# Ledger of designs, part 16: VHH binders against Ubiquinone biosynthesis protein COQ4 homolog, mitochondrial (COQ4)

Target 1, 235 residues: Ubiquinone biosynthesis protein COQ4 homolog, mitochondrial (COQ4), of Homo sapiens (Human) (q9y3a0)
Amino acid sequence: SDGAGPLYSHHLPTSPLQKGLLAAGSAAMALYNPYRHDMVAVLGETTGHRTLKVLRDQMRRDPEGAQILQERPRISTSTLDLGKLQSLPEGSLGREYLRFLDVNRVSPDTRAPTRFVDDEELAYVIQRYREVHDMLHTLLGMPTNILGEIVVKWFEAVQTGLPMCILGAFFGPIRLGAQSLQVLVSELIPWAVQNGRRAPCVLNLYYERRWEQSLRALREELGITAPPMHVQGLA
Short names: E, the ipSAE of ESMFold2; O, the ipSAE of OpenDDE; V2, 0.75 times the mean of E and O plus 0.25 times the DockQ between their complexes.

## First folded at step 4 (VHH; framework vhh_7b2m_4)

Design d75
Fold by ESMFold2-Fast, scan of step 4:
Structure d75 (fold): chain B 235 residues (1-235), chain A 121 residues (1-121)
Amino acid sequence: as target 1 above (235 residues)
Amino acid sequence: EVQLVESGGGLVQAGGSLRLSCAASGFTFSDYDVGWYRQAPGKQRVVVASIYSGGSTKYADSVKGRFTISRDNAKNTVYLQMNSLKPEDTAVYYCAAGLDTYFSLGSEDYWGQGTQVTVSS
């Protein structure tokens, strides 16, 4: 009678006041260190309810997005066939995704679990967003340095409208040196915004069924253009 | 007042064709993504085809190659051309419209009342 099971595995029920306090604290921590995935996750979960509903409803209107919501595919070490991806042609989505993970020393399993979203389907939407974040680095040709993360956040802010992405986009640049800030403002933000507006919602892409597709052809399908400059090695 | 009004449904024999229309009013139609859904008796409502504000289209595997979605922004109307109809296409067809998520906190999807499509034999 006392204590029912969680809505999903890691769900923690919280009040609106508790969500407000978590949002304020996690926003400060995420801006201090955006590589700290746990704080970024808490900020996303506590501030994004209305936006997550909009994203979920957009996925429902898209045949591929609706299939993703129905089947609930996951991107993790347990679901990826790394041997198969390694055997794919250079330049394919799967091969380039593996290359991104290896070069940046990122694991599909490093993301924090969803805890503070009170709707199971919306919890899946934010988890899916987190799992495809590395695909966005691959699609946009962005490294995981500070500049690259900020560029991806501008794209994500335009694409999703998630408050965490907007905060990261607008406040992240304070961490940059003068040269990187100059190229961000003059070249990379306009590029990221243009691509974010042009591309269909990236949550509607069934990545697990596109591993063999050429990354170049996928970028053309999505309307994503090559970066105006090489970001690797910039601060 | 926002309205979506479907028309063009009816009874048709297997192998036949129908063209559904969805007339929109009360909002800036050209800014909205629009999709066609269907719901058969005792089954969940599923998406059939979508057309984005930018003009790109997507189709469910079950209708790919047979159905074509298009829009006329001047007439605030979206169309679903259904060819080579099968008995399993029998359902109530709904149109729905929603704003894209580009920094938008727009309202929930708008839905039409639905139009019945029945495919015989």
Scores: ipSAE 0.000, ipTM 0.295, lowest interface PAE 14.3, mean pLDDT 78

Design d76
Fold by ESMFold2-Fast, scan of step 4:
Structure d76 (fold): chain B 235 residues (1-235), chain A 121 residues (1-121)
Amino acid sequence: as target 1 above (235 residues)
Amino acid sequence: EVQLVESGGGLVQAGGSLRLSCAASGFTFSDYDVGWYRQAPGKQRVVVASIYSGGSTKYADSVKGRFTISRDNAKNTVYLQMNSLKPEDTAVYYCAAGLDTYFLEGSEDYWGQGTQVTVSS
């Protein structure tokens, strides 16, 4: 009743010093293990404030992005009609997204909640980014192995400029064997950068209004091309 | 009834050649991306070569320059021409088909039962 309530569910107020400490610690952990989703989330929340404002402003300038900011759609098991998506034609965005989740044994609810962003709209933007990440694997044709995650991070870094994506893109490759590093540098980074520059901002796509759209047609609309080589067998 | 049936596997000496075929039925083959996977004993199944509905081809680095994938939509068949075979090519080879999968980690809609390829030294 003091005129201040929680900005959103799970919000944890932190000082600038506390944010600096969280950023340093989460950056070290995320560089060591990019699969630590909790540490990647903390890094994104504590380092990305200025970049999130830029992304939010880009969304405001786009008609579809502005609708997303206004309506605040969420991608979670509670908001998804899984039965409807499962009944969609093979090759549709919704059906292929579900297939990706199933074969990789990931859930829309796997991601940590937003905690350390002190602006409610920016908290939504970073949460939207996290919820969209799994669809980028489907759109780009990238597996969830280390190489595939690094390729997606290069695309995301070009698209968003988020510090966590830049760090993942530049330092993730230290985890790769020689063969994977060779194909990453010679073929996959140029491909990911080209697609990241060509595609409109992925945060401006109202995915929930496009479940029925053919994935092929959506890729064509976005200017996303097939990968230059197979990534599944590489580490 | 959807089926993918592989044939053409066998025993061959190192440096030899084999041609695998995969006959598809029960779906509109020309709309599907099709490819070949292989699995050696104790190892994960990995993609070897693919051909998309639009005709573009992709290869695993280990087989580039030695293997060629092709398709005949009139016959609902995909082929894998394997040249300069090595002992490390020994595996069960699987045909797979899917819509717009880009061959993501086994997200293909349909799979064959596999055909054994053994390359002796």
Scores: ipSAE 0.000, ipTM 0.405, lowest interface PAE 10.7, mean pLDDT 81

Design d77
Fold by ESMFold2-Fast, scan of step 4:
Structure d77 (fold): chain B 235 residues (1-235), chain A 121 residues (1-121)
Amino acid sequence: as target 1 above (235 residues)
Amino acid sequence: EVQLVESGGGLVQAGGSLRLSCAASGFTFSDYDVGWYRQAPGKQRVVVASIYSGGSTKYADSVKGRFTISRDNAKNTVYLQMNSLKPEDTAVYYCAAGLDTYFGLDSEDYWGQGTQVTVSS
């Protein structure tokens, strides 16, 4: 008997042609409906191989990022102690992450599993990116409405260079109304780009070891500034 | 009732020392980040030193090595020990407490009334 199992849970091996077809279909679906996180996930896995290697190499060069790659922490309902986070001081990263989850009615478990990346370490990197996405909403003060998601995608595109993030940033706005589009272009994209360029690679933050840190101190450490307006009530 | 009350200001000669205190009441002080700010006549208010809820500290370059910020959460008090004072340190010193939330807007900071520090040459 062979001891061969899947590279990781839910892994589906795919050919280059199959990856191309999945990328094209996912791009079309993501453009049509940017709320389709499953399509965004597939697009990220099928188009990002070279970029994922660059991100992994950045993590390897950073002391905290290297520790993340070694220990492979996960952010999920099974790994989070929600009661402990709720007992943290108001304004701490952990308490404000819970506030984000509650206000937006989202769960740490809302992500599609990684299926189409054939390298186990790169599969972890894309999975880490997906789990960190909610932390970026918390750091940037962005809701999960369509406008907030697009703003976060602009930050992520600048930070990671992932094709999925670039496509989401540039084509996501097609679904916005005129007022939200004006605000996005005139204020929110410049703000998101500035923060994305200033901040160190967000994949290098060991969030699970920073739950007690003041969100104010963390934002200052990362060079992230307050949003220029309330996005919660828009789009 | 939320209050921050500064004390310990006064007149000192250059090279002297002062210890400022800021007593907080009406909120969970230990959760808040606290900073000392100063404003000289005709100038913008600037941050001097910060102490975060976790105890880490940050100083303006102009005061590094001379000023020390500390907090006593049991007494709801933050301190600024000012050594080797210079005439350029003359200002009204303010205590402010605040915290950032997920919403990413400037949190409403609680401000004290200020205490005057005058350093004569």
Scores: ipSAE 0.314, ipTM 0.678, lowest interface PAE 2.9, mean pLDDT 83

Design d78
Fold by ESMFold2-Fast, scan of step 4:
Structure d78 (fold): chain B 235 residues (1-235), chain A 123 residues (1-123)
Amino acid sequence: as target 1 above (235 residues)
Amino acid sequence: EVQLVESGGGLVQAGGSLRLSCAASGFTFSDYDVGWYRQAPGKQRVVVASIYSGGSTKYADSVKGRFTISRDNAKNTVYLQMNSLKPEDTAVYYCAAGLDTYVFGTLDSEDYWGQGTQVTVSS
């Protein structure tokens, strides 16, 4: 309620018309190259306002989600105790998250900052979604190749209803070869959809308080089942 | 000490049956996904059957309907029942265990391996 400064450090105020133009341009660029994380981020921010409100309201009604909204934890290299996570037992969420980052050569800091969301709490919700995306790869056992990313987008689309996730799920498969496309449609999409419907909202998980938990026990708690096939090495 | 010890291999005629056992020690067996792999001379090691910590099973197309994998968490043991054996099933059979094995069946994903047990099927 204090008008003294920006809503958050990277906020850029935009009109509804400007948001529409940014959405159209970022959607075209994200479909052309989904590894352009900056364009995917702009698409998510400009098209997701109503959906972000629904997700925020769902978090408010969940005891763990409400605590996340109150405390605003962040997942970044500056907030992670990498030495502590590396000392955890094999199979714990924290240890396996670090293994995922190392194997896939991904940093927690690779995501673009939130810029085009005009509500500070909704800006946190979309930033939280971006920061937990890599943990969804860990939870679902999906690699970061194109096929694995599309499977995760189907799960995310069912879980969140974010327009950028829906677009990524439906148009991402255009980039696949015939063999991977067949496997995606016949095996992996049904699996991702079923798990997305069964699992509670992944934004309601306080990951920073679950580092020591067995990844296997967490998957069982969430109702996430083993993939129907091995995805590693497919494109 | 972490150990996986296979047993039950041997020589059998085509159409026969064998049951392989893999005894695990030195880790919390119930938390691990376990699989059976095989390797014929001069060929790559391939997965034939997997059983997840939650009890779900998966089979290679070449053995589906003939092989059955099961586990006994109280005994820290996994079994492979092999029926209607064919000469093409001749291989060294390995037991392997891994955590976070939703991409199970890649050699890079397994944490522990047994020494292997020879299965020979005569034509």
Scores: ipSAE 0.000, ipTM 0.148, lowest interface PAE 13.8, mean pLDDT 78

Design d79 (at its last look DockQ between E and O 0.72; V2 from the best seeds 0.00; counts 0 for: pae E 10.6 > 2)
Fold by ESMFold2, look of step 5:
Structure d79 (fold): chain B 235 residues (1-235), chain A 121 residues (1-121)
Amino acid sequence: as target 1 above (235 residues)
Amino acid sequence: EVQLVESGGGLVQAGGSLRLSCAASGFTFSDYDVGWYRQAPGKQRVVVASIYSGGSTKYADSVKGRFTISRDNAKNTVYLQMNSLKPEDTAVYYCAAGLSDTYFLGSEDYWGQGTQVTVSS
C-alpha cells in the first residue's frame, strides 16, 4: 500500500494503525453524539471490512445483486428523475419514496461519500447500503424521528451485521422516554428482527428498476409486514 | 462429510433441454440459499439462478423464461431445468450453497465440482 494512489474518487488510503485510531475515535464520538453522521460513516468504513465482504458475497450469489455489483447504479439527485417519480400512481414504490423524501424533508444526497474503504467493490457496497437506507424507511413505513431510526437500525443490524448498525440498534434507545422504550422493546424490536430475518438481503434489489411496482406487492414479495403501530412521524 | 454433487450435464443440440441436479449430503439443504453458476471458456463464473431457503427464486436476464430452479426437500436436491438451450449456454455448471442468515457470522460456502453442458450448433 506504500505510495498507492486513490482507488476511487473520494478514497483516502490509510494504514492499519490509522484505521484503528479512526475506528476508536469515531466509535467514541458516535456513542457520544449519534447525530455525527460523518463519524458513523467513518466507523462503518473502518470497522466493517469483514462484514462488507460477507454482504458482497451474498450479492454475488444473487442474480439481481450480481447485476447491481456489475452496473453500479446510484440513487442520488443527479441520477433520479424526480418528475418521473411524481407522475407514478399513488402506492407505487417510486411515488411513496418521493413522498417519504418530501414529508421527512430529506434528499438522497444527504449521505457522506465513502472515503476509507481500501477495496473499490466494497466501497460501492457500503455506498449502496447508505443510499438504500431511505428505501428501507419507505419499505418499513418508518419516519426519520429517533424512534423510527432505531427501528430501521434493528432491521439493518439483522440484515447486514455492520458494526455501526449494531451500535446504533443497541445504544440508540438511550434517552428515549420510558413509554417509547417499552413499546420499542415489546413490539417494535421483535417486529424489526422478524422482518430482517425473513426478508431477503435488501441490497439484492435493483430499486431503480422497480419504481413502478406497487409498494404493497413489493412488501409481499419481501415478506415485510405492516408495523404494529404508527411511529408518530410524517411518513 | 459435506458434499455437493452435480449431475445431468451432457451434449445437446440447440433448442433442446437438460435438467441438472445438485444433491447434498452431510447437511440440511433447506436452511441454505442455493445457486447455479456457469463458467464458459475464457469467462468469469457467473450466477444464473438462485433459490432461497424461503423458496423464492431469481434468474439472470440471459436465462429468464428458459431456465427454472426448483428444490426437492425430501431428496435434499436442487434442480435446474434448462429449456430452449442455445450455444451460448455452453459452460461448466456449478451449484453452490450458502447459509441464508450469515449477517452476523462469516460462513464458508459449499461448492460442487461442476458438470459440463455443451450445446452444439
Scores: ipSAE 0.000, ipTM 0.503, lowest interface PAE 10.6, mean pLDDT 81
Fold by OpenDDE, look of step 5:
Structure d79 (fold): chain B 235 residues (1-235), chain A 121 residues (1-121)
Amino acid sequence: as target 1 above (235 residues)
Amino acid sequence: EVQLVESGGGLVQAGGSLRLSCAASGFTFSDYDVGWYRQAPGKQRVVVASIYSGGSTKYADSVKGRFTISRDNAKNTVYLQMNSLKPEDTAVYYCAAGLSDTYFLGSEDYWGQGTQVTVSS
């Protein structure tokens, strides 16, 4: 350890060798147990450095993204006004996000803190990615079941190029039955890819300022089509 | 050789208008995300307007409604129409072009030399 203090809260300075070991270990564990979100997080942090730079740069090129990088908004239970979200009209981003959290029993606080990124700004970028993940579920209308997760990962992979997303997208389907796999390959993946390519960088959205916006309007703005019918019934 | 050349800057009174141009050579703007940046003395460079390869535009809040970014593909030029200029808009304005989807190769921007915009009270 180069004796350098932490660059940010929860930062754990690591050598390249240590990062390599962490990457290998976390990859193995993630493959063994894909529900180990902590391992997926470690894998993302240790392998995503180059991609994170690109994402950061992409954010810097966008006025809204640049503002996000400057203001560093967080999505957590402590930062969200759940009462406000509850009071929003049905179909609004905020209300639908809240519904998503409730229906899927997901908390914004379930995301692991960034630890192994040796740049404070990049650390935030990956943190933002994590915190926006559930928002993407909401935006795409995807459930948190295996199929929904895979679809979101494909979308994320196209949007971010993050290795962990790519890996998740490719290896996720291995666990699916034949029928699900067919639907995934024939309909859902193409949909995810198409929308992922069409939509601007979703990290450049200041979601916290758009709670009142209708989900429909947001999708239209982003060029995201309605989720396939096969998935809508699963949500 | 890749080159970006800004022009159109100058001195203008508050409330006035300027049109900046950024001419590209050695590459095609339509393949890139292009932004106008500005840097005031003692401040960091910041993006104020962007036009993406897909043609969509986005603006900083500080210039929204006043500035318009546009692209002429035939001339391989990007413009920034600046209306209702304010003293706070005084800065060196830069044009930059970059690829947004080079996740594996890294990200590099091409920059112009900048053009001075001064808005007097």
Scores: ipSAE 0.843, ipTM 0.941, lowest interface PAE 0.5, mean pLDDT 91
Fold by ESMFold2-Fast, scan of step 4:
Structure d79 (fold): chain B 235 residues (1-235), chain A 121 residues (1-121)
Amino acid sequence: as target 1 above (235 residues)
Amino acid sequence: EVQLVESGGGLVQAGGSLRLSCAASGFTFSDYDVGWYRQAPGKQRVVVASIYSGGSTKYADSVKGRFTISRDNAKNTVYLQMNSLKPEDTAVYYCAAGLSDTYFLGSEDYWGQGTQVTVSS
């Protein structure tokens, strides 16, 4: 809590003890069910404050990141021009993002609102991270099944250092069968770590100004390589 | 002691070119991301070009296609090649080196003193 009026819509001031309790409860629930986006959001907000400051500093040093912090773009059904994206060439970022949403039956609006971050700019940074998560599936070529989500979490953990992403990356694999776990450890984690280390921070990519860019060219620019296998068919 | 020293600024006519240099000392330059910033009178300082420790580069929309950032780690130097200069490029140009580690939970920034670039019409 900071003692000021509402910093943004849905802001809830909390003490350090309250944040600790929220973190413990949300961590337990998120590990039990990683598809509980509300619990994942609470965990991220209550445990990541210092990391969010470092991520914001990284954004300030990048031309695109600085512009994102200045303009505060949002990715949602109300801000996306679906007709324009649908008209883009096949293989463009915008067209492939729409394909990802359709194939996986995901809405841009599936994210819980930010409530427990006591700084307006940092609240935007964590909200941006949440909205960008689906875009990472498109960039990395990962589906939304458990294996694909874990691979994306390893990439996010390496990229952001957010405690939520680290916990998800390390404990998520417990839910996998032996075959998927073998593939994850031997092929996919090394791949995700290499790409996470090479790529610029995902918060520094102005997606809304790159809709027309070829996904192949964008991946090349970011140093993201093709997945070593097709993950869609794996449990 | 940590130091960044810019050079190469001056007066140039619209359409001309300048090459800025920034010499670094007192730290492990190759580990740092480096950027060129500019500040015009009465305006906020803005980043125009960045080069990462890994070599990737990014540019602000206003300078893309005209400016090129590069680095020479052996000489602890970063360069900004400015072509097709416009009057609106007139500003004090600053070199900055930054290191951020989300796992270390630390960030460091070092700034140069700035060098004036004036573009006449």
Scores: ipSAE 0.467, ipTM 0.789, lowest interface PAE 2.5, mean pLDDT 83
ESMFold2 (binder alone), look of step 5: mean pLDDT 82; pTM 0.835

Design d80
Fold by ESMFold2-Fast, scan of step 4:
Structure d80 (fold): chain B 235 residues (1-235), chain A 121 residues (1-121)
Amino acid sequence: as target 1 above (235 residues)
Amino acid sequence: EVQLVESGGGLVQAGGSLRLSCAASGFTFSDYDVGWYRQAPGKQRVVVASIYSGGSTKYADSVKGRFTISRDNAKNTVYLQMNSLKPEDTAVYYCAAGLDSTYFLGSEDYWGQGTQVTVSS
């Protein structure tokens, strides 16, 4: 038996009707204010069930992905060995990830907890996706400004099919000025889509076992190419 | 119609080798990630090797150094070379092909019927 108790920390059981209402409300709120990351998280959890199953099944098909599902590694300030990562060679995944966090003033712990997914394994999959998001900025060479975030969302939409990523990709550009919008549509979206189609699923990378790998070699392995232009400072 | 057909299974002594083949009909492997899975009696089906459209390969820790996955897109066939076989490798081996989540609308998975590999001790 399951016994009494929650499926995971912060789990809130909801009916299909309640999920529909949460999805509608969070979608409206996220479109009104994309900086409400809590509403973006709720939208992802309430609309992504079918897509999360597809992503989990893709992870099960991959040796690294299957191991990740079994071992449930987490990326957070409490699980990262910062001293070890700082000692790695310049250009390694771990060293460049730390550089990304420092330069952009981002913490691995800024993601909302999972609450509305009624399957423990799928809850882990969406949590893993959230923790991997910052790694995608490092892999793609994208800053956290509005333009860079939209480019990453296009890559994520192609990679995952998550409704929240699709909405972010299509509606995020409304916040851009004319010049950045022109560059996004003519160069950056085609680049992001091409990379997303070439790269294997980013959830299938056991990042915690690849910290020592050259970022250059990892990009070659994934089929990720350099950005067509310098996005830092554009927006 | 879409199908995957595995071949190359059989009985072999510990320390021996076998090469499995997976041939696809009704679609082409060039757009698909392909993996080899195995299922021993009473156990869960587990992935042992995968090959991606870009040529990247991955292996389960239990088979690293012993198994090699490769593909020939022109022949629409994927291979699994199994060396230094152990009794623990005894299982039904399955070929599976699926679109990676790089595609916007999710993935489609196709499975073969399986081929038996028995490693005597």
Scores: ipSAE 0.136, ipTM 0.592, lowest interface PAE 6.1, mean pLDDT 80

Design d81
Fold by ESMFold2-Fast, scan of step 4:
Structure d81 (fold): chain B 235 residues (1-235), chain A 119 residues (1-119)
Amino acid sequence: as target 1 above (235 residues)
Amino acid sequence: EVQLVESGGGLVQAGGSLRLSCAASGFTFSDYDVGWYRQAPGKQRVVVASIYSGGSTKYADSVKGRFTISRDNAKNTVYLQMNSLKPEDTAVYYCAAGLDTYFGSEDYWGQGTQVTVSS
């Protein structure tokens, strides 16, 4: 009669064996199609437990990160004031985020819900990471084509150490043509690694309080430099 | 209203030179990064040269040493000086402009200008 309720709205309890099977299946699917956000989400939830604890502990030690964990802000169409963002100056974080969404035909609501993380706070951390991913495209100036996604994965792998990001960074390039692969290896990976090491943890940035900030000034604050070349899906 | 208008395309013999111009209006040109793209028949559109708002330049390996991109902020114009032209440079050339927030996905595009290099 005193049985515990669910930890959060979409939680599905799983055994270690079930988590292993989900990890193997989602890894295979994510490698086949990295645009399958549902499989990337499952991979992150089932393989990232130790890394998520490290990220959560880093957030707890940062004043802004601790506030994010306390207040649990969400980025979705229901939480965003799209009219306010559209009224902001060109070049502001909020205006440029909106531009990113429109140009790439992406919605804040395309993220899969967290299901397989057995800790409520870690479930928030991985959900926050997924919602922040689109902000990273905006910060790094990367499109959502295969090349741009791989560059963002290299930045994320260096920043977070999440297994899904490492997998995407190392195996994503298999899908590229020769021209894009050459540019990735010679220019873009060195750039992404350098910026990933230089920038403070992107999970500690309270984006919802910085919508009015110039994206140029924010990049300068974070130590993020301009990409060495224009990025396109060439093959 | 934002516009980018290309000019300077045409027919030229291999080894010759052309200078393309792109005139911009309707936005603060000096704040924008500008690139030249080309699309050859039956091929994908590719970037050939870019110039950032701060003046730094980037070139595709196929045109490095032969093409030079430059800008005149007072005239709201960007140029592509094309030297030692080859038949494989034959393409429609497009001017595109974007803010320094999203490289490789331009906000504004011109209508294109045809460049044909004969043997």
Scores: ipSAE 0.000, ipTM 0.195, lowest interface PAE 12.4, mean pLDDT 79

Design d82
Fold by ESMFold2-Fast, scan of step 4:
Structure d82 (fold): chain B 235 residues (1-235), chain A 119 residues (1-119)
Amino acid sequence: as target 1 above (235 residues)
Amino acid sequence: EVQLVESGGGLVQAGGSLRLSCAASGFTFSDYDVGWYRQAPGKQRVVVASIYSGGSTKYADSVKGRFTISRDNAKNTVYLQMNSLKPEDTAVYYCAAGDTYFLGSEDYWGQGTQVTVSS
């Protein structure tokens, strides 16, 4: 025999037709409720194969990204040293990430497992993207309200080209009231696009080796500027 | 036609310096990220330095503090300044360019330039 196990934990093999049906269904569900993380995950896995290869190749080109692909670090409750992060100075990446999780009542473990990607390395790439999404709220200074999520999706769409991020960026605004939509189009999308183009790909940040770095210094290194307005309370 | 052409390789003694150049043609160079890779005999090709279209730079731990990557968009050229060279730096050095903003872009590779460091 040549091999006995699945490609990775929770892998479900699917045909191209099945992937098409899953993509259509998950896109419809994600538009209905963007907080359905399971449907957003399925959409990303079923539509992103070409984009995931591009992202993997970008990671291979970057010294930090190449190390991430080799070592396969995970961000989860079992891998995070919460005591160490809590001992870090206020304003460090690690302390601000913990603050974000606590304030928003988000767990690193709430995400659905990767199931529909047929390449083990690409499955890691999309899982890594999902695990670092909460870091983007911290890096960009965006809340988890609908407006803040749409701004993060515009940044992610520019950075990754993932179809789910593009769809979320373009169709998410349908859920906004007129005042929030005006602010999004006039101020926040230009800001998100500009920062997304300037910054190195967020998949190329070895967050687990940057916990001690001040968030301010990291933003300066990445070329991420302060938001043009206060987003909290506008959605 | 897209081309990347490396130059500046050669034989140098340990502790010496070399400057590699990679000249690009056939695409909008300023929109691309560029990396320097190396491959020693019997080993895998590894990235040693990268420079983003926005100017951010990153280095592998093995070369940090000794190598400096830079670009001149007006000349469509990327450089790798290699200082304090060690025998372990002996390899064929390649440059590669990739578009990070859009789907459907391919990585472009040069043919490589040999660097030999004697001790």
Scores: ipSAE 0.210, ipTM 0.617, lowest interface PAE 5.0, mean pLDDT 80

